# VH-VL binders against Probable DNA replication complex GINS protein PSF1 (gins1): the designs that were tried, part 2

Target 1, 191 residues: Probable DNA replication complex GINS protein PSF1 (gins1), of Dictyostelium discoideum (Social amoeba) (q54hr6)
Amino acid sequence: MFTKTAIELIKELRGTDSIPHYNDTSIKATIDEMIALYEDLIKTITEHKEQKKEPFYLQHAITFHNSINRDKRCILAYLNERLNRIKEYRWSSGQSLLPDQLKERLSQNEIQFFSEYDKILTEYNSKVGLDLTIDPQPPKELYIEVRVIKELGEVVLNSGCTVNLNLNTTHFLKRSDITNLVKNGSLEHII

## First folded at step 1 (VH-VL)

Design a2 (framework fv_axatilimab)
Fold by ESMFold2-Fast, scan of step 1:
Structure a2 (fold): chain C 191 residues (1-191), chain A 120 residues (1-120), chain B 107 residues (1-107)
Amino acid sequence: as target 1 above (191 residues)
Amino acid sequence: EVTLKESGPALVKPTQTLTLTCTFSGFSLSTYGVGVGWIRQPPGKALEWLANIYWDDDKYYNPSLKNRLTISKDTSKNQVVLTMTNMDPVDTATYYCARIYDEYGLFDYWGQGTMVTVSS
Amino acid sequence: DIQMTQSPSSLSASVGDRVTITCLASQDISSYLAWYQQKPGKAPKLLIYAASTLQSGVPSRFSGSGSGTDYTLTISSLQPEDFATYYCQQYYSYPFTFGGGTKVEIK
């Protein structure tokens, strides 16, 4: 059994190839549920002072640890997958700066991770005279920043996501979702 | 194969003390988590829990009867003894002993029961 | 002490019927509930514990459900050997208490 909130974290990532908004609410709710499970264990032991406590406690501790480890694995899987997508972006884009739209979707720790990862890659590449994130050419960019040149309104992407592409707005989207829109001149790649 | 059998007097006079012995086989009261409990059932009425004893000699009694009940074990003889003082006709019942496999009071194997009648 | 109330006290049913027995605790017992079956002249037998876990060897037609104060024993397709009296028991706290019993009689 997983908590309902932990399941929603996993579900969110599986529904998209992009980097969705950091779900601070669900992460905090999952951690709160883990704390509540621990408090419930302590309360149960306290209320059963007349029962056999050692075997009773062991049984509840096993159930508690199984539930906590399950929730912990969900949170770690969620966070690790997000970090992998951030690394994919850095590797595919060759860019040292996060677009503002992407930055708004990341936690502070994820923004810091990107900066440190970028530093490591940039320093290594400069020492060996190579840029490993843009070689070989042509570049394979998983996500790109685009500006809407032709009014499109509400559009359903190949991934199933809906986006509102209004004239002169900028968006950070998966390249595969918008390749045709860039080719036909409706969207302009911003770098 | 787990088996339990109750033994004791079939007839007890009012004010006398009842002593029941549960003799069992197929398990040991030295085994972690194991216990033996006593439950009674008056004719045509519901089950009533009396007392438990566990592998570590912890004892639990029904508070309504605690001043009248004593439970003890002899692990080497595979026996548990229940003593109940000041018997009254209302104590007429079938008395069962049962194994507690799960330390929380789940009675997974029961003796056949012994009928105790309290009368002059 | 925790009071356990069973309903109904008795019911009449035919082979193949779906039978439902209810057990109500006077306070939250956190699923520390067991169900026992007792045939006439015999000792009780453990059917279900932790509200919904079947004891080894108990037929799958028996099921338990519920939480908090309200618990149910269901027999999905009554068999001839199921005509018996059923008791619930809480083991949440001492003293352990049993329900009044439900006698399942042949119609």
Scores: ipSAE 0.000, ipTM 0.427, lowest interface PAE 17.6, mean pLDDT 80

Design a3 (framework fv_axatilimab)
Fold by ESMFold2-Fast, scan of step 1:
Structure a3 (fold): chain C 191 residues (1-191), chain A 123 residues (1-123), chain B 107 residues (1-107)
Amino acid sequence: as target 1 above (191 residues)
Amino acid sequence: EVTLKESGPALVKPTQTLTLTCTFSGFSLSTSGMGVGWIRQPPGKALEWLANIYWDDDKYYNPSLKNRLTISKDTSKNQVVLTMTNMDPVDTATYYCAHRPYYDFSEGYFDYWGQGTMVTVSS
Amino acid sequence: DIQMTQSPSSLSASVGDRVTITCLASQSISSWLAWYQQKPGKAPKLLIYDASSLQSGVPSRFSGSGSGTDYTLTISSLQPEDFATYYCQQYNSYPYTFGGGTKVEIK
């Protein structure tokens, strides 16, 4: 199934509170899948130039577009969750240096992010005379893409966000805000 | 590490209420994401899901049996209780409780099962 | 409710055989499917979850595949301990539903 590789990235993070090794293999596989989907879409357009308004053609194009967007959102959720855990480490440790064991699990961009985040926190704390890294630690958030399979209308989530959950619409929402709606079958997790 | 055990009566008369208790260890229903389900199997027939209960006391029932089923938990005792009213001979089955892993709401399989308890409904 | 249809209902096989069991869902279940093994008088044991993920401790001769509505469980080289009844289960939506089972018997 499309997007299965992308979901594996998210599942890896859900299984642990630590920061696992950067999964460049699965990220690359997901990107390759997106490229293949895009190439299939271009091929379909090229072969069916005269049929653009046919229902079958339009549905096919929509399906490819949605699959690419799911893969993209999964990668973003994976990367954002890792960045949040890196921020949490900085807040809890109060240290400007990454231990070698943690550093070897991060991508180069994540190491760069830590350095820049540390600089911002250090400068700001110095100016206000407050150590913001004592408590609290930043909340861990995981975002997932869901499809509304039962009409819900306007819903106020636990985070305070208001969202309009109309039948057959898709949304990228915090997992914690919608766990009960997915469990009761009102929302479908898109994979 | 995870173990579950069902307990309850082996014989129930028609029209009576069945009460089954699942006692478990190796996890807690105070842990966010944890859940326990009940599944039954009549002799020689397929598995049938009955109900789930989760850490936040959220409950789900098989619609075909919903008006007869009640599921509850006692987090401090590591117990989940299922009650089923108006028992009939067709409800004769082995009843299982099982652990539902929940690292994400998308997971709904049962990774560890109790040994099962046979309940016979007859006069 | 999503209906799960397993085929065949029973099959006879010899040790060393490749065995394939199929499970058909009445609507797409997005790979939210598990496979269980049940031996006579015992509780079911999880083999496969998410259609193709092997449960820890399960031998590598067991594999799952499929997507949408059509799923298969394959045993690449049947062993004596594999003679059992196998069940699929969907967890795409409530109520959770199981297949009717496939009994793998000695030839």
Scores: ipSAE 0.000, ipTM 0.439, lowest interface PAE 16.8, mean pLDDT 80

Design a4 (framework fv_axatilimab)
Fold by ESMFold2-Fast, scan of step 1:
Structure a4 (fold): chain C 191 residues (1-191), chain A 123 residues (1-123), chain B 107 residues (1-107)
Amino acid sequence: as target 1 above (191 residues)
Amino acid sequence: EVTLKESGPALVKPTQTLTLTCTFSGFSLSDSGVGVGWIRQPPGKALEWLANIYWDDDKYYNPSLKNRLTISKDTSKNQVVLTMTNMDPVDTATYYCARTYYDLLTGYEFDYWGQGTMVTVSS
Amino acid sequence: DIQMTQSPSSLSASVGDRVTITCLASQGIYSYLAWYQQKPGKAPKLLIYAASSLQSGVPSRFSGSGSGTDYTLTISSLQPEDFATYYCQQANSFPYTFGGGTKVEIK
């Protein structure tokens, strides 16, 4: 079992050097899915209360818990990657002010994060007499499009997100998450 | 050193109630996770699970026999009692009591068994 | 109820033979399966729990394997004391159910 909404959050970060629009719709959809999974767990516990000694009952609870944790990790990975790109912008631009076009793409929490991060960098630079944001290397987190050439089924990525790699399907994934699968011939890079 | 022993009548007439007692040593039904179950075996046939009782007084019955079975425990005496109503010749079997436990990692098997007591239902 | 189908119902073997007994569940039981040995006139003895875990004191020639619905008990080199009836049991859900038994007889 996988969540398509959580996967789409990761997918939209594919290959871009910019920060895309904050996807509150997909984040809310993923959270709603997690709530539905939790409510199914509570329903299962309630309906099978008298059979609580059965391993099936507990295994079902564990399976739901794992699904919720997977979705949670996917949301956190998405949010953390966005924060990393915001930090990279501050480092590469050397600017304390967000341009209006970029600001429109960020959540209020992300705008606040930028302000706090800027204050930390500015204070540190003033104390050491060095601007640490002068001319850093461009960001290098790459996503690539791949096609499945060997049936792999449900696969858990390093981020904790689950992807269903069915034969002849295409996906946008971090190169680092799939290097072994490309190397062993299970996935091929689409140019 | 875990031991269990069944006791009860060897002969029961049709329609009568069977009462079997399991007396055990080497563990207590106050120990968390521990239970005692009853299993029977008609001559030359397979094993059939009847009922379990656990440390927290949770009781489980085979649905095919539930309206005929009652299981209870006396923790201070280290005893579990099974009662089965309306006995029929097809209930002729060796009745065993066995220790079980509640453990998600290892399962819910019966690790120590009594010697069994033969109950014949005949008029 | 989960039905446990055990095969074969009986087999004839000689000392030193490799013996394989199969147990099929009517639905997935997540490896909550035990194997028991029963000699005539005696209570069953636990051999294997959780499909593949050897009970303490049981000889290493006994092994269990399988997952999902298909499980196997193997005796790698049959000994004289191994002639007995073997039963599988699922503990995934109530009622607990046993297989029909496999009688291992002298050839």
Scores: ipSAE 0.000, ipTM 0.470, lowest interface PAE 11.0, mean pLDDT 82

Design a5 (framework fv_axatilimab)
Fold by ESMFold2-Fast, scan of step 1:
Structure a5 (fold): chain C 191 residues (1-191), chain A 123 residues (1-123), chain B 107 residues (1-107)
Amino acid sequence: as target 1 above (191 residues)
Amino acid sequence: EVTLKESGPALVKPTQTLTLTCTFSGFSLSTSGVGVGWIRQPPGKALEWLANIYYDDDKYYNPSLKNRLTISKDTSKNQVVLTMTNMDPVDTATYYCAHLGEWYSSGYYFDYWGQGTMVTVSS
Amino acid sequence: DIQMTQSPSSLSASVGDRVTITCLASQDIGSYLAWYQQKPGKAPKLLIYYASSLQSGVPSRFSGSGSGTDYTLTISSLQPEDFATYYCQQYESYPLTFGGGTKVEIK
């Protein structure tokens, strides 16, 4: 099945609030699939230029294109969510040093990201004369942009607020109010 | 946003060659998979596909008219040109140019059309 | 070449009516079919592609269905602006071919 491995990466993150072990095997498998699909798409385009356009050929090209885009989006969503959790850890911990337990769970690129993020945050704090990560104020609840992909009409959120979720409309809402609607495919997170 | 406009002579004599130019904006023929096609419609009759050209200069012609048709593009000018030789009164029609999206994702249908240009073939 | 046959050639209908137009291909076209609307004196406008996919900006009263050789365009509740000629087009293979058109006129 195209994109099955990529979807499993996203499911892994949805099941936990922590940073799970970097799934190198599944990421490599998904990237390998994307590369194979890109190569097949390029081959199809090249061969099509010199051949009669056949229905099977066209169907194959469309399927490859859609699969590549879906794999790409899943990988980016997986990596972006992990980076967000790493940033949250830095803010909540107030520490410049990654503990061994957490470091073991991160990729080399994620360890590098933490170091760069820490450096930027530390330099900013020193220039401002504050340390925003020592005894920090709780961060405001995360708001995200979403597009309605299934007509829901008038919905009462956990906060008690009522919102009209009409098909193809865009909204900026608290993630906690709409987590279930994003999970069930009624809302799409806009990045 | 995507616009196309046909230009050419309104009147052509029998046996002459017709040259039509399609000038467009809102897309580029340097974009992979994108194309432009020509379709005609005689007064009161159905649509008839004539020719397609793609970003890579790949060309397709209606076999019924292939010996008379030539399609070409100038990507830098955003233009596609169709020539049709040996015009006959039965070729009297409104000629349209139209946009083809990326063929590998959409196929070969026409999502945006020019307004059309009427060509009358008469002595 | 793939022959596209539309029926009926014309029909008379009233505002609010359900209108169905049929397009028959001489061979299996694998849902590679588009529908166009053409108003008098105007260029055609894409309504539907891949047999059932609605083009952006087209009202939801328009729908397409079918597979293989038999396809239909349905207008669920005809509006005054829908009186036009409708064309199907196959893009399964070159040469691209259009149906003969169906004129939807006022009853």
Scores: ipSAE 0.000, ipTM 0.473, lowest interface PAE 13.2, mean pLDDT 82

Design a6 (framework fv_axatilimab)
Fold by ESMFold2-Fast, scan of step 1:
Structure a6 (fold): chain C 191 residues (1-191), chain A 121 residues (1-121), chain B 107 residues (1-107)
Amino acid sequence: as target 1 above (191 residues)
Amino acid sequence: EVTLKESGPALVKPTQTLTLTCTFSGFSLSTYGMGVGWIRQPPGKALEWLANIDWDDDKYYNPSLKNRLTISKDTSKNQVVLTMTNMDPVDTATYYCARSYGDYLWYFDLWGQGTMVTVSS
Amino acid sequence: DIQMTQSPSSLSASVGDRVTITCLASQGISDYLAWYQQKPGKAPKLLIYAASSLQSGVPSRFSGSGSGTDYTLTISSLQPEDFATYYCLQDYSYPLTFGGGTKVEIK
C-alpha cells in the first residue's frame, strides 16, 4: 500500500548487477508518500484535538513512525547500493573519468561521489606504487563497456534482467554476464 | 496470533509428486509487502530455501530445483501450495512454510512447525 | 548464487560465556542478513534482521554486527535456553541462501 514505490526501488536493484538509471520518479513518489503520511498524521491529530487520548495518539505515532522508517530505509538502501556499484565500476574499469553514457544514469550527487572516490583511489595507487610490500586485492566483479556489433535485441542476463542489445549501441555490463557474447563476436569490448 | 501450519503426506514414493499446503492465519496475502516461502531441512543438515510467493503473485524459485517446483496461493482460503515433481530419496526432509514480512527485506519472521516428508522405496 | 560460510561448525560453552558466531558471504550483501535460532525438532526462530536489528521479543543479550561480506552474531552472556543451532541467511538476492549452521553445545 503506502510502501509500493519504495519496494519498487529495491526490486529494481535486486534484478540487475549493473548501474541502472537513477530512479527519480520512484524516489520522488516515495518522498511524496512520506510527506502525505506526515500531513495525514498532523491533520488527524488536529481534528481530534478536543478528544486527546494517549492510546489514540500513540497508535497514530507508531503507524507513522513505522511507515516513515520503511520508506527511509528503502531510499537509503537504494542509494547506498548504487554507491557500492559506482565504487565497483571505478575499481573494475580503472577509469578516472565517467563515460557520458554512465554519467546519464547517475544523479548529480553520485557524479560528485565518483569524482571524490576517484581522487582517493588515485592517491592510494600512487602510494602503493612507492611501497611494494603492499599487495592489493583485485575486484571480484568486472564491469566493461561494450559495443553491439551484431543485432541481438532483448537478452536476459545472468542477473535475470533484460537488456536491449541493438546494433551500434554501447553498454556497461558485468564481464561474466556477456563473456560468451564477446567471444562469439556479437559484442566488442571498448578499451 | 499469527500462525502457519504445513500439511501433506508423510511418505512419498520415488518419482511421485509431492503437494504441500501451508494454511495461515493472522495476516492476508492481499496485504502489501506480505509473502510466504517454503524452506526444507534434511535430517541433520542445513536449511535450504525452495520458493517464495508474495502479495502481487510474484513467484520465485530456487534455480537448482526450478524445473520441479510450482508455488501458488489462494488468498480467499489463506493457503499457499507447493508442488514438487519427481521425488527422490535425497528430498527426504522437514518442509517449512514461513512468512516473509519485510517490504524492503525478504527474511522470514514467523515459521510453521514443519512437516516431515520421507521419500522411500 | 551467494555462498554463506558459517564458522565455527560447533562450539562448546558454559552459561555466562560470551559466544561469537561468524558468517561470511561470497560477495557483498549490503547488510541483508538475518540470524535464526533452531532447537532440536523445532522450527527456526528469527533473532536478528538487517544485520543488526533485534527482532521484537528477542533478549538484548543477542546482537548482530558486521558489514560487506563479514557478519557476526554475539550472545553476551549465554543462558541455558540458548543452547541451539544458529543459522545466517542472506536476503540480498534470490536464491536466498543459508549458512551451514553453528551448534552451540554445553561444555
Scores: ipSAE 0.000, ipTM 0.446, lowest interface PAE 15.1, mean pLDDT 81

Design a7 (framework fv_axatilimab)
Fold by ESMFold2-Fast, scan of step 1:
Structure a7 (fold): chain C 191 residues (1-191), chain A 124 residues (1-124), chain B 107 residues (1-107)
Amino acid sequence: as target 1 above (191 residues)
Amino acid sequence: EVTLKESGPALVKPTQTLTLTCTFSGFSLSTSGVGVGWIRQPPGKALEWLANIYWNDDKYYNPSLKNRLTISKDTSKNQVVLTMTNMDPVDTATYYCAHSPDYYEFLSGYMDVWGQGTMVTVSS
Amino acid sequence: DIQMTQSPSSLSASVGDRVTITCLASQSIYSYLAWYQQKPGKAPKLLIYAASSLQSGVPSRFSGSGSGTDYTLTISSLQPEDFATYYCQQYHSYPWTFGGGTKVEIK
């Protein structure tokens, strides 16, 4: 319910291989939801600080915290996927100029990103004397929210981090640390 | 892997001040939501909570002993120090430090990993 | 302060027995209760937190239940390594308080 707008951003991208129009309305609505959730969380803590250990207030705070993080991750996933498609266009087209029809679908920040990315590629190719078709690798580890479907107990991740993956608990972990656990059905990816 | 170890004097005379140090590894007191507590146990008796300190330097003391207790941390050294003034023979106990795995401030209170304990005897 | 009363203070049991230990709080603690196991000469080990959540690595024969003021630790089939003293702890209100302990001895 609180994440429906954010989920729609991701569904929009899944339905196409192209770069659709930047969904400013849905992004703004999701950010507004996050602000409202944050304000509700602060209000709950402030008004009920003497009763903060009561189960109701504890569950309320945890639910709001998780909802805010879920919305945040959906926006970041949406923006990151769009940037990846922009990079892919630059590599596949080999052109430094955005067509007007594509440009009108991008946000100002995305247009600026394309310009900066193009500059990096052009400069690198000039120095090396080679036009590469291989995507440069910006460093990024994608974090995802997962729910434990099968009791796993204490697990040591590749990063060295130890987590308690107890049945029905929710965690925000690096995708690379848990890919096999999601694939085998032990963890459920929550978008 | 989280580990904690207590250190301090084995013998203390009445009226003296006790200083105990907890040295830990596997976590940082810079991490949001994390705390370290001190618990004691007189020979053959029940556990008694003494004090807790958290990543944000929030401190909590057992009211029955508050005027005698001071807890502090040195995040760079991975250490928490407990000081207890005016020692009495009834304070003879094994003193433990322990990790509080609280990811939210209001969930704090249970201890998931304990040090081995250090025996402190108070006698003249 | 919240007073925690454990019963029994001691019990004798045989391997394979079902053992139940009760913890009574002087006021409602809303499931902010932990159970610890302590073997002679050793530090306590966390078994259960939030009244019913099993700590990772703890055998499934241990379980916790209860609400309000009344809480129970159950060992479904006692093993040789389970002979120890068990403590409950409330962490709803400061100061945090422990029960008097229940010693589980060999019959």
Scores: ipSAE 0.000, ipTM 0.449, lowest interface PAE 12.7, mean pLDDT 81

Design a8 (framework fv_axatilimab)
Fold by ESMFold2-Fast, scan of step 1:
Structure a8 (fold): chain C 191 residues (1-191), chain A 122 residues (1-122), chain B 107 residues (1-107)
Amino acid sequence: as target 1 above (191 residues)
Amino acid sequence: EVTLKESGPALVKPTQTLTLTCTFSGFSLTTSGVGVGWIRQPPGKALEWLANIYWDDDKYYNPSLKNRLTISKDTSKNQVVLTMTNMDPVDTATYYCARLDYWGSGSYFDYWGQGTMVTVSS
Amino acid sequence: DIQMTQSPSSLSASVGDRVTITCLASEGISSYLAWYQQKPGKAPKLLIYGASSLQSGVPSRFSGSGSGTDYTLTISSLQPEDFATYYCQQYDTYPYTFGGGTKVEIK
């Protein structure tokens, strides 16, 4: 199963959008396979002096080398994808703390990575004066007191709220909802 | 950039020994997989492989010329030296050195020197 | 020793022509074959290795094919700069051996 364990690591990640448990067993098995392949490569080079530069033995050495590189690429892809999902969690959650249920799925190196990534985001956001991972909030509006000086009757505001603007009545409304009515002289601002 | 350049005498008398030096840059013969070979070409004739030397000091010679050929390397100077004994007028040829990369590119010659013409005459 | 036989020894062709050069090995060489281009007074230049792999920087009009003992170099549309002698070389077994060469002359 010389390259199958490494491929299975990638397949595991493609089966889910969440961060699965760190597969220490398969990673160690893949590394052990790489060590064994490397030892075979060195043995082939060392023991077969007369034949090592003939295509038969050259091809075997190249095959071992390619298998090691494939295993290495699979491990790196697995680890990088996990780190990307950890970054996505930090952005989407806005939290500096890892929940215990998520923390138990991560390796120690991944927990350290989260800590460092959080630190970088926090430092950058503090320098800019905002937190980029916090959900946006609508701008705060000022409310003003107004008196109706022209009969308007039932009016629907931008907020979807309906209000009865009868002559000589007073109301406490968002400035943005009534700016045009104040400007055209239908409402009078009460100071 | 990989470069190789041959140097040696332009004229050699019959029965004398020819010594050719290949000086190269852009790679090292301490790098695993790398080798340098010598190829010659008599005027108007085909290419003929002479010898190879590799990073691990492994050496290969054309059997038709083996008794006359010695190849060696000086990795500190980036040089490969070919020695050919008992020269004959039929050995008149342009001599080339060329690089191969056993692990990277395979055992074919990917970069060649410009060649040096050696005339054997009395 | 493995003997490499090239055919033809020379050919004359017009710009735009398809040119085919054949290389026959006296025994199987498992596609361990290279093709070189040599212009008059110059060193050979690698075109193709492993029978069919194009060397970086070599125009796509050059292609190689074959297996076992029978190999072919094809130039799909001959250009003026392709005037040269072409050599095949086996690197399956020592001693390395070259073909006799094919001289391509533009009509």
Scores: ipSAE 0.000, ipTM 0.448, lowest interface PAE 14.5, mean pLDDT 81

Design a9 (framework fv_axatilimab)
Fold by ESMFold2-Fast, scan of step 1:
Structure a9 (fold): chain C 191 residues (1-191), chain A 122 residues (1-122), chain B 107 residues (1-107)
Amino acid sequence: as target 1 above (191 residues)
Amino acid sequence: EVTLKESGPALVKPTQTLTLTCTFSGFSLSTSGVGVGWIRQPPGKALEWLANIYWDDEKYYNPSLKNRLTISKDTSKNQVVLTMTNMDPVDTATYYCAHIPYSYGLEAFDIWGQGTMVTVSS
Amino acid sequence: DIQMTQSPSSLSASVGDRVTITCLASQGISNYLAWYQQKPGKAPKLLIYDASTLQSGVPSRFSGSGSGTDYTLTISSLQPEDFATYYCQQYYDYPLTFGGGTKVEIK
């Protein structure tokens, strides 16, 4: 009931392998719900201050505590999963710059996080790269985010990986596995 | 590189207050998202989390020990201080401080100090 | 509090063996789980976070898997330097809690 908006955040993440638009509306709605519940608790205490030891007061306090904690955990799970996908994008793409279309979907804090994470990876790679005997620098594939615009269903990629390409779903896949599907208009590259 | 080092008394008498200092380098507690935690380990036993402090001075305590613990930071000195009151022989342990890289849902400890042994006896 | 139960408490294995350590949470922790390695007399070292993400510099023979309440740490080919005690830690909710540890002894 009170956690419906928070559940929506998690639902959005489960519906896609990519990084969806930062759902500021649902996050604000969840926070507003938490604030409203807190204000209701304070109003109850204020109006019934002579009776705050009664079961009615205790029931409200317990309900508030449980609802707030669950909403908070849902928001944190949502934010953490988005940060994990941002880290995975940086690692898989090998690029220090966020594409503008991806940047549009991130919050300011997430853009800042990417910048900080990129600095850490760049510094680590720089230090490791100074020893040519331990870093042969093998070639690697670029990963890209794509949206399915023509229903393909279950597809076996050149790499041998099986993926379900259902209409309007988004995926983060190796460019070499999907070049033909992008060219024939089955997948749309999201930059 | 991130490094942390614990310092404090090796021997504490029962009922006394323990004060431990974590001195670090390679990061600042003014950096958004960063934190430092304290963990202890009695001889031959498992790790037990004690307290965390973050860049914005937000603090978390193990509720089983909350009324005995105080955590604070001095960002100018690159130090975090843990104080534990009313020490008991059961509090004998190696005490560690550790770096927390993110406050946005990643409360894992990526770099640890070497640990300092604290023995509580008369 | 979320209780973390590790099994086994100890095991003996030969170099080259595949070793699996399990961690069971008393409630769902949505992959907010880290694994640590602690060698005798030394501080713990972070191996894995977010249940399956390998920390930089950690050998690829280490891997983590699982979801919900059940998580595993796997060492695909045990090496002499892997003699250690391994701990899981949840960070889904405060207080942060560790498992009881699993001691891996190389024969």
Scores: ipSAE 0.000, ipTM 0.434, lowest interface PAE 19.2, mean pLDDT 80

